# VH-VL binders against Large ribosomal subunit protein uL10m (mRpL10), part 32

Target 1, 224 residues: Large ribosomal subunit protein uL10m (mRpL10), of Drosophila melanogaster (Fruit fly) (q9vpl3)
Amino acid sequence: RGKINIQRPKAPHYERARVVAVTQPKYPELPKAKSCFKTRAERTQQQQENPYNEIIAREVRNWLDHSRLVAFFHLSSITADDIFRVRVQLHKQNLHLKSYGSKIIEQAVKNTRYEAIVPLFHSNHCIVFSPDPEKTAALLRIVRRVPQMVLLGGIVEETMLSRNQLVAYAQMPGLHAVQAQLVQTLSQAPGHLIQQLQAHQNSFVQVLDVHAKNQMNEETPKST

## First folded at step 14 (VH-VL)

Design ha100 (from ha1 with light chain G31K)
Fold by ESMFold2, fold request of step 17:
Structure ha100 (fold): chain C 224 residues (1-224), chain A 119 residues (1-119), chain B 111 residues (1-111)
Amino acid sequence: as target 1 above (224 residues)
Amino acid sequence: QVELVQSGAEVKKPGESLKISCKGSGYSFTDYWIGWVRQAPGKGLEWMGIIYPGDSDTRYSPSFQGQVTISADKSISTAYLQWSSLKASDTAMYYCARSFLYWGDFDYWGQGTLVTVSS
Amino acid sequence: DIALTQPASVSGSPGQSITISCTGTSSDIGKYNYVHWYQQHPGKAPKLMIYDVSNRPSGVSNRFSGSKSGNTASLTISGLQAEDEADYYCSSYTSYSDPFVFGGGTKLTVL
């Protein structure tokens, strides 16, 4: 009456599924007909009116409010696999790589001092958020070996910084490094303590003076 | 002074287990990947796998997947390479090396651990 | 899959310049600038000589330089010295799932 199914491989089912998959590949391609493709303007308008845009904008605002470091990048053409490996590497340093539409960014920063950042997001971009401003050096060390990410500038401790200011900030010792250096100096003779503290102070004063001069020399008013 | 110091040479018989170590010093151990590289006698370099000790993120070369285990103990700044059952073909020099980036260069190498597996 | 291709050996006289090639594909050396060169003397660990095609780490002689054209990277050693006699390996990033590949190595002989 028939054959024992346990002795027969499920080859017809598996082979047919495998052959169908090979014969009928489904690629993530958009339809070629113009009538089936929403224009860029239609996608932008639909996104603007979508009530979930307010939820995403709230997410962006939350990132801005809880991040002491925010860095903005122009993003050149990059594969999904390549941006993923960069995201993973950044995440290991508590650096969070995100991308949002310009309208969502505008909603997130409306009526805040950060409204000046909106024009940065009219082209292909990405943003890195972190609660740890001392991670600026790690961020720059990673992205200098990612040519598709071009630093535009950032926000550190609620102060907008240009590209050059952010690079200069990254060269400063972190607060923990300053605290460790102070503890080491305190364990030395009093003369050593004063000398090391003054040298460290002068280094910070020089960097802060550059920041203040850049803030004063900015052609567009800079929020604090 | 960045330094990677590996455990000493090993002479083993086929079927025995082995765990060799690589201790990093002079840098933030948890901020760098540690990779393991094999070199059979008179042969070239083969990467085996890599670990990020900060979160134990571990990747293996397809050629070594399931053949070895890579681990780390960040509290003592040490990475490990281990076999559950050695083969004679595992006779080789084994290097650890660090890289800041998953896609980057190995800028510092350990001195190597010679593993000899023979009857 | 396919390893990076290096010549098995090269030779040169003291004071000459020599070049070691490393040929990959459009998916590794042709796509990325993450090509690195390592020097290995007999019985010693490899030492990084060049990273990201052409960058020289501190402590590496300026006689060592690197370049890339298409799918081929090159290591050039100028003013060849007896101490340069060693094996040289290139490496490249390939993909997230299998990120590293080494070349087969080139034995440099100083005549």
Scores: ipSAE 0.807, ipTM 0.911, lowest interface PAE 0.7, mean pLDDT 81
Fold by OpenDDE, look of step 16:
Structure ha100 (fold): chain C 224 residues (1-224), chain A 119 residues (1-119), chain B 111 residues (1-111)
Amino acid sequence: as target 1 above (224 residues)
Amino acid sequence: QVELVQSGAEVKKPGESLKISCKGSGYSFTDYWIGWVRQAPGKGLEWMGIIYPGDSDTRYSPSFQGQVTISADKSISTAYLQWSSLKASDTAMYYCARSFLYWGDFDYWGQGTLVTVSS
Amino acid sequence: DIALTQPASVSGSPGQSITISCTGTSSDIGKYNYVHWYQQHPGKAPKLMIYDVSNRPSGVSNRFSGSKSGNTASLTISGLQAEDEADYYCSSYTSYSDPFVFGGGTKLTVL
């Protein structure tokens, strides 16, 4: 009577093995114990709901809405002492230097006309606000003496200006609002202005052509 | 053209009071700092103090703190330097100078006011 | 009293290049790039020649140049002319409480 080797049972016949494999209860994988540690992403999401951030975001919006001059700067290796020195000088010119977190800015400008500025706030940055667009020249004069402040762009009289446009604006004498519009028009639409100028010219040429064609048709004698 | 015009030379005795002036023209007087610089006869330049006429923010060199008073009248674009009691050691040329920045350069200078204090 | 150190006198011949040094500390010239140079002729007010280490105001000759290394700033005058004979003063920003410090001055003689 062959001792049934209970320790290493012979592998069942192939067909039986298949049946056993199919009939094995598939136990649902135990939910991987959610690490009690909130992921960095979850922590960041919870931080977004901080009522304090909402208050600051409202402040930012208020500054944006009441400022006729807004300038955006990147800060490169600037010390607190340097910032303080610059802030004091800017304040003398009725220029207000502020620094906000990128998330706060995003929240502040969400669904507003200022939403386009969000890409400017990926690094260490500061914003200068002023109710007076005529202080643009003074602002640029100050920041030229501060290499750690790099101008990125700005808003003047509700118009978004590139760095170059802002510099040009500051150099222009006269009615600042008109200057801003002119700079914007000159920078955005050489194509549209040319098209509009060309459209008027083309329409004039078309009208002249129609007139010329009509005159030519009147001069063709009906050959009876 | 930007110009700083100072008051004329002064001859005084020890113990007397004195107020000298510096009038700015050709620029926005309230948007620039006005500094005072002393130069004793045959000596170098010494910074005394500075004022921002726009808000009357006034700062002194430690060496001159309490020794002089700096003031400004923005209505007439004039800065002042005054002594309550002159000393013989106050004999010097005094310059006013304009600076756009608190940490910046003096880009325009007055012609200077000679103050002589002699017994 | 924080003073910047300048040589008492420097001399050169017409057409030569001369350099005037201004030595401060790690708290002034070594820390900031706000070094300025002034020219003063006898009986005249000082004139700004260089600002922020190396910048020239409008109307200043290109013969004047400025540089800085460590705690020492330098004024270089190239193509020396008789009119350059004057006293030269350096200045630097130091701190918020004492923003302006001058050097002792350098007498330049054109031989």
Scores: ipSAE 0.852, ipTM 0.938, lowest interface PAE 0.6, mean pLDDT 88
Fold by OpenDDE, look of step 15:
Structure ha100 (fold): chain C 224 residues (1-224), chain A 119 residues (1-119), chain B 111 residues (1-111)
Amino acid sequence: as target 1 above (224 residues)
Amino acid sequence: QVELVQSGAEVKKPGESLKISCKGSGYSFTDYWIGWVRQAPGKGLEWMGIIYPGDSDTRYSPSFQGQVTISADKSISTAYLQWSSLKASDTAMYYCARSFLYWGDFDYWGQGTLVTVSS
Amino acid sequence: DIALTQPASVSGSPGQSITISCTGTSSDIGKYNYVHWYQQHPGKAPKLMIYDVSNRPSGVSNRFSGSKSGNTASLTISGLQAEDEADYYCSSYTSYSDPFVFGGGTKLTVL
């Protein structure tokens, strides 16, 4: 009776092997952990099927319509934690940080005065909204401390501004100060004009006086 | 010019209550955080807590949570640090400092308030 | 308690360059670029010298510079002067719940 070699069991009969192969519980392959990194394409596709896209688009439009300050930023490799922290800081200043998909933005601004902003949304972006344009300086102060947020441009008082223009705007004295300066400058203009007009008149009178004096001197006959 | 002016030195006994103040001027008081920092004699700086006077959002260091109360009155541009019951270990210099952002660069400091707790 | 580690003391001669190190962890200095440096003279309030690792506030001498590598931030003072003798503290952002931590401080002596 041949010693059953437990270390090398004889291959079962072909029929038994077939039955064993068929009866082996096919454990469903554990779903390969789809890398949590949904490709940009997958994210975009999921956004298209979202019944709430229209609602979100309306929200975006509402923000645009009620904001006097809108700033557009590119986001480069920022963590959720960092975004949250920045959001809190901005919120303290009545600045509202929002992030929307490009398709949502396109839908939101289609056939509106804001359609020109669509080209700004080619990558990861965020938008800051505020009802107060005077908060532009505060916004830029905060964002300067966040290298991951790159200013692209903005809308201030319904005017589209480039990055540089927005920076310049933030550096300007408040609207009231500028207005006051303008009023002062305008108030000085009439005085200067009057002075210039008077100066010309005075010079003209002087020239006429000299001419009159010269004519009188020519009419006095040298009595020799 | 931005300035933080703190209340004067305090001498107290253990078990007494105390409230010290920090008044800000030369800037919008509601737009900046005010932090409190403790420095025991001959020791380093310890962050205690911070408040945003605009909405009274207040954060504490875990080490000081429940030990002190930070408050602010925006109408008079003043922040407060208070104890309900002082201990001898509370003897220290206390600084208030301004920060624009939550992540902690203090750009302007008060002159400090010395608190001495002795029996 | 999360503490930043600084040397207790550093010394240098006038005109020399000295460096003060501040070592944290991967959860503070290693994670964020929000490291700040303060100078404190005896009996005076601290003064901000460097913010966000390498930025100088207005009015701070260009002799002061900051850097970071890994979990260690450094303050460098070039052209050391007698007036630089002070205590120096580093600080860092750590977390939203506990945002600020200070180092133990470094006493700088100008020999």
Scores: ipSAE 0.683, ipTM 0.847, lowest interface PAE 1.1, mean pLDDT 86
Fold by ESMFold2, fold request of step 17:
Structure ha100 (fold): chain C 224 residues (1-224), chain A 119 residues (1-119), chain B 111 residues (1-111)
Amino acid sequence: as target 1 above (224 residues)
Amino acid sequence: QVELVQSGAEVKKPGESLKISCKGSGYSFTDYWIGWVRQAPGKGLEWMGIIYPGDSDTRYSPSFQGQVTISADKSISTAYLQWSSLKASDTAMYYCARSFLYWGDFDYWGQGTLVTVSS
Amino acid sequence: DIALTQPASVSGSPGQSITISCTGTSSDIGKYNYVHWYQQHPGKAPKLMIYDVSNRPSGVSNRFSGSKSGNTASLTISGLQAEDEADYYCSSYTSYSDPFVFGGGTKLTVL
């Protein structure tokens, strides 16, 4: 396109920002030298951790701490441009679409009450964060028309919800007080809920991984 | 009741400016895209552009880029389509319509604004 | 611009089933299920009849149905009635920079 309109390339604005963000160097700080008489456990811990991964894990912890709504999705084969338009639409509703590696998620939730969610992230996935649990209905309304995103479950007001419970939460009428009361009631047996979420979602994720891998093998090659 | 009400018919001469309006009611105006669609006499529908009034995110069809301006005033739930200099070829019916998704359907339409541009 | 191809006209008798086609490319209808159908009576605004290939909005008769195969979407009207006489337009999502395209329209005549 020529230079007739400054607003063109307004449409790829987010695409250009995404490319710049990906290509900008991120230099993790190396740990300062400890005493040269490190213990075996300390050496093993350092060898197992990548400093860049800890920075990203801190980002995930910050999202979890500041989000009243967290939703987990399996992500089927989707182009970068298509996921970008979904991210833009979600962002207009204060819904923040992110994806992190499974080892980063494991590191981020280690020694927290959310450690049980780690198995959800052994396949291709994405997470939606929001400070506004009232946006659950908007989230599901958007994602309903994104077949590549399959809801697995979520966290509302620090309570883990199954897929069906999250859908029910989104359909409840009206006031914040009613929604908060429901979330507290659902927290009565968190161990039972977590077990059901893990078992059902792991089985579903296994099936989707086979389908996604078959579709990815048919996809046109693209540079890294 | 979701409703989109457009401004009345306009008769103009070439070179004149024009701003037509589309007022939304019965829904959260800032949560929906408003698109503009042209229909020349005896012709089909043509997409012109779309705006998200909540943040003024605006996109134009390549066929209409630079020929019109789309804007919105969210304080009065109104979207606008504007020409700085009308041409005879701008004679058409103009519809506004809303869509929840950027990739979605237009579920409610305004009644249309007939614009006639002649000497 | 990318355009969707529809037949200029189609006709049928009351009670008949008719189908209107909408043919695009592998970049629009072949890639996405974001295909929509609109009905327009003379002098009236378009009305959404089908969205996302086959979904019927509330208040639209179940005589209207939609499907897609490859690069071609289809609108089917069963039990044709006089009130179905109108122009019908398909539309599709195409790309982030230019999200919408309409077909040229099909005039349905009820004999």
Scores: ipSAE 0.797, ipTM 0.905, lowest interface PAE 0.7, mean pLDDT 81

Design ha127 (from ha1 with light chain N55H)
Fold by ESMFold2, look of step 15:
Order: C-alpha cells, then sequence, then structure tokens
Structure ha127 (fold): chain C 224 residues (1-224), chain A 119 residues (1-119), chain B 111 residues (1-111)
C-alpha cells in the first residue's frame, strides 16, 4: 500500500516536476497551490497522532473513573519478560498494570481534580488500577518483592493517599469490617460521630495538602 | 494452620495411568501457586510444573513438558499430577508445595506421595 | 533442568559455624535476588529456611542466615546442633518459561 508505492515511484523526477510547476510565474495560482500542497504523509501523521493520543487519553479517564484503587509507582530498569511476569501475577488479583506517556496523562486529567498527579509521570513509571480497593494488601504484598517498582502513593475511593497512608490503608479490615465499625460508631453519642467524621475529613485534607506542598516543592525555583 | 495433604503411596506397573492429589487447607487456595517437585530415590529435588488454581494457569519444566498433566479443582481445593503411561523411571517421591508468587519460595510442602513403578 | 552447584557434603562439630555454597549463573543467582534455601531431614518433606537470599521465615532459628555475592549464594548455620544434620537445597528463579532451578543438595553431617 503506501510504503510499497513510496518505495517504487521515482520521486526525484516527480519532485522536480512539482517544483518546476510551482515556480512557474502564475501568481493567481501560486498562493493557492502553495497552500494546497500539504503532503499526504503530514496529514496522515497528524491524523494518526491526534486520534491515537485522544483514544489513549480516554482509556486513562475510563480507568480512573472505574477504579476504586489506583497506585502510582516509579519503574526502574526492567526487562520485558520481567515486567510481563509481574503484570500476569497482578492480573490474577484483578490488578491492572499500565503505563502511559506524561503527555497522555496530562490530557486525561486536564480539568479534573487529579491534575496534581501529572508530575509523578516525568520519570519512568507505571500505574496499577483495580475496581477492588480491598486488593491493596495483595498489591503491596506482590510489589514488595519487585524491587523495580517503587510505590509513590495512590488513590483509594477517590481519596489521594501518600505512600505511608496507602500502606496503612492496606492493613485495615475488609469493607464489611469497616462498615460494621461505622455502624458501631453511628450508634454512639452524637459527639463521637462528629469526632470520627472530622478525623476522616481532616485526614483527607491532610493528604491533599501534603501532595500540593510536594508539587510546590518540585515546582519551586531550583537552588543552584 | 496452612496444610497440604497428599494422596497415599502408589504401586503401579509400567504403562498404567495414575493421578495423585494434593489438598490445600487453612488458606485461600485460589490465591497461591501449587508446584510439583520430584525426588527420585537417593537423588535431589526437581521441579516439574506449577499451576495457579484460580485460573488454571499452568507451566511445565521443559524436562517434564508433555510427560505429565497438572490440573486443579478449586471447588475442593485440590491440585493433581497425572501420568497417562507410567515408566519405571517415574519411581520417586512426589511433593506438592505452594508459592504466593510465580518467582517465589515454596513456603509449605505436602508430606509427599511415594510412587513405585515396577513389574 | 540444570542444577545449581552445591558441595556434595559439609561437616562440622557442635557449636561451630558452617557455610554451604550455591553457585549459579548471571541468569539465576547473579541476575535475581530470589534465592531460597530448604532443609530436608531423611524421610521428611523439605522445609523453607531462608527466602529472597537472606530473609528468615517465622519459626526458623536465627542461627540460620543467608547471603549472596555475585553468582554464589551462601547459607550459614551458627552454633551447629545435632538436629541440623540434614540435606540442604538452594533454589533460584531463572526465567518466565522455566522459573525454578534447584541445587544438587548438600549433606550436612554434625560430627
Amino acid sequence: as target 1 above (224 residues)
Amino acid sequence: QVELVQSGAEVKKPGESLKISCKGSGYSFTDYWIGWVRQAPGKGLEWMGIIYPGDSDTRYSPSFQGQVTISADKSISTAYLQWSSLKASDTAMYYCARSFLYWGDFDYWGQGTLVTVSS
Amino acid sequence: DIALTQPASVSGSPGQSITISCTGTSSDIGGYNYVHWYQQHPGKAPKLMIYDVSHRPSGVSNRFSGSKSGNTASLTISGLQAEDEADYYCSSYTSYSDPFVFGGGTKLTVL
């Protein structure tokens, strides 16, 4: 198709003839011809880049919208076979290992509350998505024995968590145990309920505040 | 707490089929690999293959590919090792063992099943 | 299929420290830190003693320790006791298609 046709045509004669036609003194057609001569390769490349990037960005948005667990990792040098075996092991726990370019991540989270995550993707990285937040313990148990994956932090139930907060979350009882603890808390006096809700709210604010300050420290003027 | 219990010793003739079992208890059976390890009399340990009962993902050592079949029935937390036609050289102790990771350690082992093939 | 290299036997007196070596290649022991050690008494199943080069499972005596240098891993038993007399096997991850390899085994004799 296109590659075969490019290899067979005698382009030098075609380009010389095209240049001669353009340089001929036909002023009314010259401005029109110059603006009309956009190569097929340039149009194809522009089309391929734009639709491909947006398709992948939509994929990332879909993962973020449907994943109750998202974990971010720095990824050190690793062979294709080794990352594949890790991906297979994670998949068995409904944990989905993905990697995307920083440009695509920036597009995916633009005009969302997750714009603050973009700096995490300046270096080599990977992301683990899952609809099952209870799989956080399984995730950490697997990656503990994968030195090339260094946990940076995550999102659980739409809450940004630092590395230490995510590790602490993984040690909590399962969803049913947390639901039972919440029912027990709600059965206490109103003052106890207010304290528990304020503590969770403050923890959420602290997570966002720490992440915003980390972003500011990364974006502050560099000291020489 | 964690236990792997294997089926009893077997005495067979060359050419017969055999299926031995390994029942896991005290843990989430579908979240761990089950590996099979052979030990011929007076010899060392040889890995034969491994299965993930959760999805039946099965891998074989090149030395045993096509010579045995590894399977699992997750409804009864049991893994199997099967020969369609035994040889005298199959006389050995066979262990099952579990591993959390495909690249990990075997942290718990069954008691072993002695298979004797002679005529 | 190809075994890691261990000495056929090692001996020591009670109270001494002994070391068992396990030598592989850059594709297994040299390339990964997934080296494990198993103890096997006669007629019994193997028991995990050390995993990931140097980590001790719960319930294993702190007299057992592990290390690695280059393509060689080592199991060290300090304060040798009579019940340590057993066969010892090392194991390593190698590749996705053939993930496990065992050493040939070392018979430890307590004099």
Scores: ipSAE 0.756, ipTM 0.888, lowest interface PAE 0.9, mean pLDDT 80
Fold by OpenDDE, look of step 16:
Structure ha127 (fold): chain C 224 residues (1-224), chain A 119 residues (1-119), chain B 111 residues (1-111)
Amino acid sequence: as target 1 above (224 residues)
Amino acid sequence: QVELVQSGAEVKKPGESLKISCKGSGYSFTDYWIGWVRQAPGKGLEWMGIIYPGDSDTRYSPSFQGQVTISADKSISTAYLQWSSLKASDTAMYYCARSFLYWGDFDYWGQGTLVTVSS
Amino acid sequence: DIALTQPASVSGSPGQSITISCTGTSSDIGGYNYVHWYQQHPGKAPKLMIYDVSHRPSGVSNRFSGSKSGNTASLTISGLQAEDEADYYCSSYTSYSDPFVFGGGTKLTVL
């Protein structure tokens, strides 16, 4: 009676092996224990928007909404002391220098008309706010003496301006003067239109008058 | 045209009080700093202090702190320098000068006020 | 008292170029680009000639130029004229608490 080698059973016949392979309980792969260690990326994503960031974002929005002049600057290697000096001088002119993180800005301007400014905040930046667009010249005069502050652009009276446009704006005579001129020019336009409309009517009347005169001359019988 | 006009020469005795003036014209007086500079006879320029008339922010040189008072009246575009008690050593020419920036240059100067303190 | 150091006197002939030096420290001239130069004729108020190291105000002759290296600023007057005879003072920003410092002045004589 051949000792059944229980230690290394002969491989079952091919057909039996197939049946055994098919009938082997497929244990669901135990969910790979998601290492309780949230990857840095997962931790960064779950970083609950710091309620503080929301508050700051609201502040930024408030500044944007209440400012008639907004200027964006890139900050190169500038010291805290230099920034402080500039801030003080700007403040004397009712110009408010603020610095915010890019994420805060993004949050602040999301789904607003200011969303286009987000690309400007990829590096060290600061923003100057003012309720007075007439202070643009003063702002540029101050910043010209601070080479570490590079003007990128701005918003004046809800219009986004390039750097060059902002510089040009600062050189223009006061907005009120230009507006007054525009209003004057526009106020003259209706007068011109009325004149043109009346000119056609007058021409028509003249033609009719000539026709009437010609008819009257034809009806005067030559008294032979 | 921007102009700073100072008060006339003063002759005083030691212990007397004095207030000299600097009137600005031709610019927005409240948008610029006004500094005071002393020049003793035959000596160099010494910065004394500076004031921003818009908010009366006043800064003094350490050497002159407590020795003089700088003030401004924006309603009449005038800055003042005053002593409570003059000394013989206060004999000097005093200049007022305009500056746009706190760290900036003095771009316009008054004609100067000569103060003579003699016993 | 922190003062900027200037030579007491400098002289030159008409048409020559002269340079007046102003030496400070790392906390003033060396620390900032806010160096200014003033011209003062006898019995007259000082006049701003150069601001921010090298900038000329409107109306100032292009014969006047400014530069800075390290802790030393320089005023250069080219094509020296008799009218240039005056005292010259440098100044610099120093600190927020004590923003202005003057040099001792340089007497320029046109020979």
Scores: ipSAE 0.552, ipTM 0.785, lowest interface PAE 1.3, mean pLDDT 86

Design ha137 (from ha1 with light chain T94A)
Fold by OpenDDE, look of step 15:
Structure ha137 (fold): chain C 224 residues (1-224), chain A 119 residues (1-119), chain B 111 residues (1-111)
Amino acid sequence: as target 1 above (224 residues)
Amino acid sequence: QVELVQSGAEVKKPGESLKISCKGSGYSFTDYWIGWVRQAPGKGLEWMGIIYPGDSDTRYSPSFQGQVTISADKSISTAYLQWSSLKASDTAMYYCARSFLYWGDFDYWGQGTLVTVSS
Amino acid sequence: DIALTQPASVSGSPGQSITISCTGTSSDIGGYNYVHWYQQHPGKAPKLMIYDVSNRPSGVSNRFSGSKSGNTASLTISGLQAEDEADYYCSSYASYSDPFVFGGGTKLTVL
């Protein structure tokens, strides 16, 4: 009876191999580190009329009201570790990363000026809040290196901006510099306006003078 | 222009303490991480640790944890690397480098500080 | 210790294109697009040449390019010049506790 080579067991008969393949316990893949962000399904199930939802909705409103920069992102598949890493980096820049359920957002912004953001929350999303609009450039710099975060749009200084507008905003010189330029431009505007107004008045006076002169010439009877 | 300037070369004996410095200029010192990288003679680069001067958040490589102390003084835009007791094996070039991201690239480097520990 | 593997040395003639490889694992290079390349001349500090796999900082020559496939990142230097002779190091993010893992370095010789 040939020594059963335990190190290289003969491949089982095709039928046995098939049975073994089917009967192999499919161990559920260890839940990949549950993202600190509950899956959409988990969020939807928990969003029963829970008094807790009202509290969270108030929190969201509070963030919206006190933030001068709000950015909305689609969040693709991301690990808890990755989210944490990004959160820490954002926090260093006084940027606060939050995630809320769609229902909570709807409740929070209902009958407010922010109601227009509701359509943005159809999938997994996160929001970044900041009291400092000057941090827009820093925000974009960070998230460009996070492929799981896709910028959808945002609110800066109470103005809703598209993705492209936010990018453009971030490329602008600091608010103070822009303001200074604006003030400079505005300070020059009155001078130009005055010149234009004066030009029109002068032109009008000239036309009147010519008219007056012509009338005087017609009234001088040719004393033959 | 962004610049990191490190303190001069040091010659020490085993058992002595040492503190070397890295001064940043030309940027907001509190908005960037400062990392320390060791390079032994003829060897590769080794990350030692990193500090965020804005809040003094400090992280160490497991290999250097407890072996060195990283600190920063934001008032003078300076980061520090410190040993309480030097060893001969600490002989190396030490670089400070700036990174915007905790996981990011070191975009600017100091000129390096040579530390020689010899009996 | 997570170590990235680089060839010890690479050589090329002026005008040629050379590639330096950096091999890691699925938990570092394979898992993230945070691979960086540094150039170091003798007695000088390292210089950032490529960040995030394929991006060039301002002031870096377009002769330098980066790519990644699987667990291997690559630095390509086209039109090799004498000034390119240096040590090259790759770096990658691996974990929150170990955000900066370096390769062993590659010595590039221009023949």
Scores: ipSAE 0.688, ipTM 0.856, lowest interface PAE 0.9, mean pLDDT 87
Fold by ESMFold2, look of step 15:
Structure ha137 (fold): chain C 224 residues (1-224), chain A 119 residues (1-119), chain B 111 residues (1-111)
Amino acid sequence: as target 1 above (224 residues)
Amino acid sequence: QVELVQSGAEVKKPGESLKISCKGSGYSFTDYWIGWVRQAPGKGLEWMGIIYPGDSDTRYSPSFQGQVTISADKSISTAYLQWSSLKASDTAMYYCARSFLYWGDFDYWGQGTLVTVSS
Amino acid sequence: DIALTQPASVSGSPGQSITISCTGTSSDIGGYNYVHWYQQHPGKAPKLMIYDVSNRPSGVSNRFSGSKSGNTASLTISGLQAEDEADYYCSSYASYSDPFVFGGGTKLTVL
């Protein structure tokens, strides 16, 4: 790899590195939270990030509360212009593409039913929100032709769905009636679903990352 | 069956205005881009511009910006290409075509509208 | 105006395989997999033959295939038939300002 390539555009590799740097906690972790001696620069940096983080975390909570469809994607290297054109296309279908730091996601879902999603955000990612669960098929049709976005899973009608379940949800005939019945069936057994997601989160995330990497390297058409 | 039906051939003089149409059927008209593609006699294909009828998002090729107007009426599933003042160099075949994505393929094409501009 | 480079003409005998090239840059064909091929018979509208480098739409003969290497995409027609005689155009996404760049076209003649 390499951080410097005069022959290539400076973005997105440069911009992606910049984004990661600004989303990283800039305040080093202390052995325990009761350190009494922080420099003024460290305090100012932390305080600036905290107000921004809380505003954005509230935004994420609002999106989660008002979206009947939420889809999570791994996001590989993509230019700002390319992600912009994808965002514009998605928006035409009332699909709202957002990206947030993992700490902000963790803060937004703390003490909610969605805490299990946090491990999905250990790598570069994006989220699509929509009030319209019937737009799941349109979402997948668009993203199928965006190889940089790899579906990890989603939430439909407050029910967590795996990648395969979300794809199956989108493909069902007579979507309005059938999808309502499917979501009802999944929601009626939430304890088992939640336990499986919580118990195997690291393994699930690891499998998704390997799968996404293999599909990107093979250049095969996405079925999702 | 998806179909794009264009208005008939036109013979015009330089300086005249013209509006040609492209009516889509057999699909959700507001969920697809409609593009206009020009082909001068004996020449290749050139995209002119594209519109998303669902929200009227309209984009022009730099080569044609300011020279034509693209519009749509989603209530009758019809897109339009319009000149305010034709030139002899506007003599060409004009196709409409649809694309699901801004970065996609033109999967269905109209039959074409021949525009002849001569004094 | 940005155009993809195609040979002006290509010819082949019935039953032969032929290949039409389409050369762009690292910012279009080299940078994306959004390369498409269209067939146009005289007096007719173009018809989509291949999309996204190598995919065939329903109803297109499996004699048509596509590929790319670096900045060059290729359309291959195997088992050449008389009805394949037509003009062939490639297109590619290049940028937000120029999402539908066409090649200059290639006239295929079946000898």
Scores: ipSAE 0.767, ipTM 0.894, lowest interface PAE 0.8, mean pLDDT 81

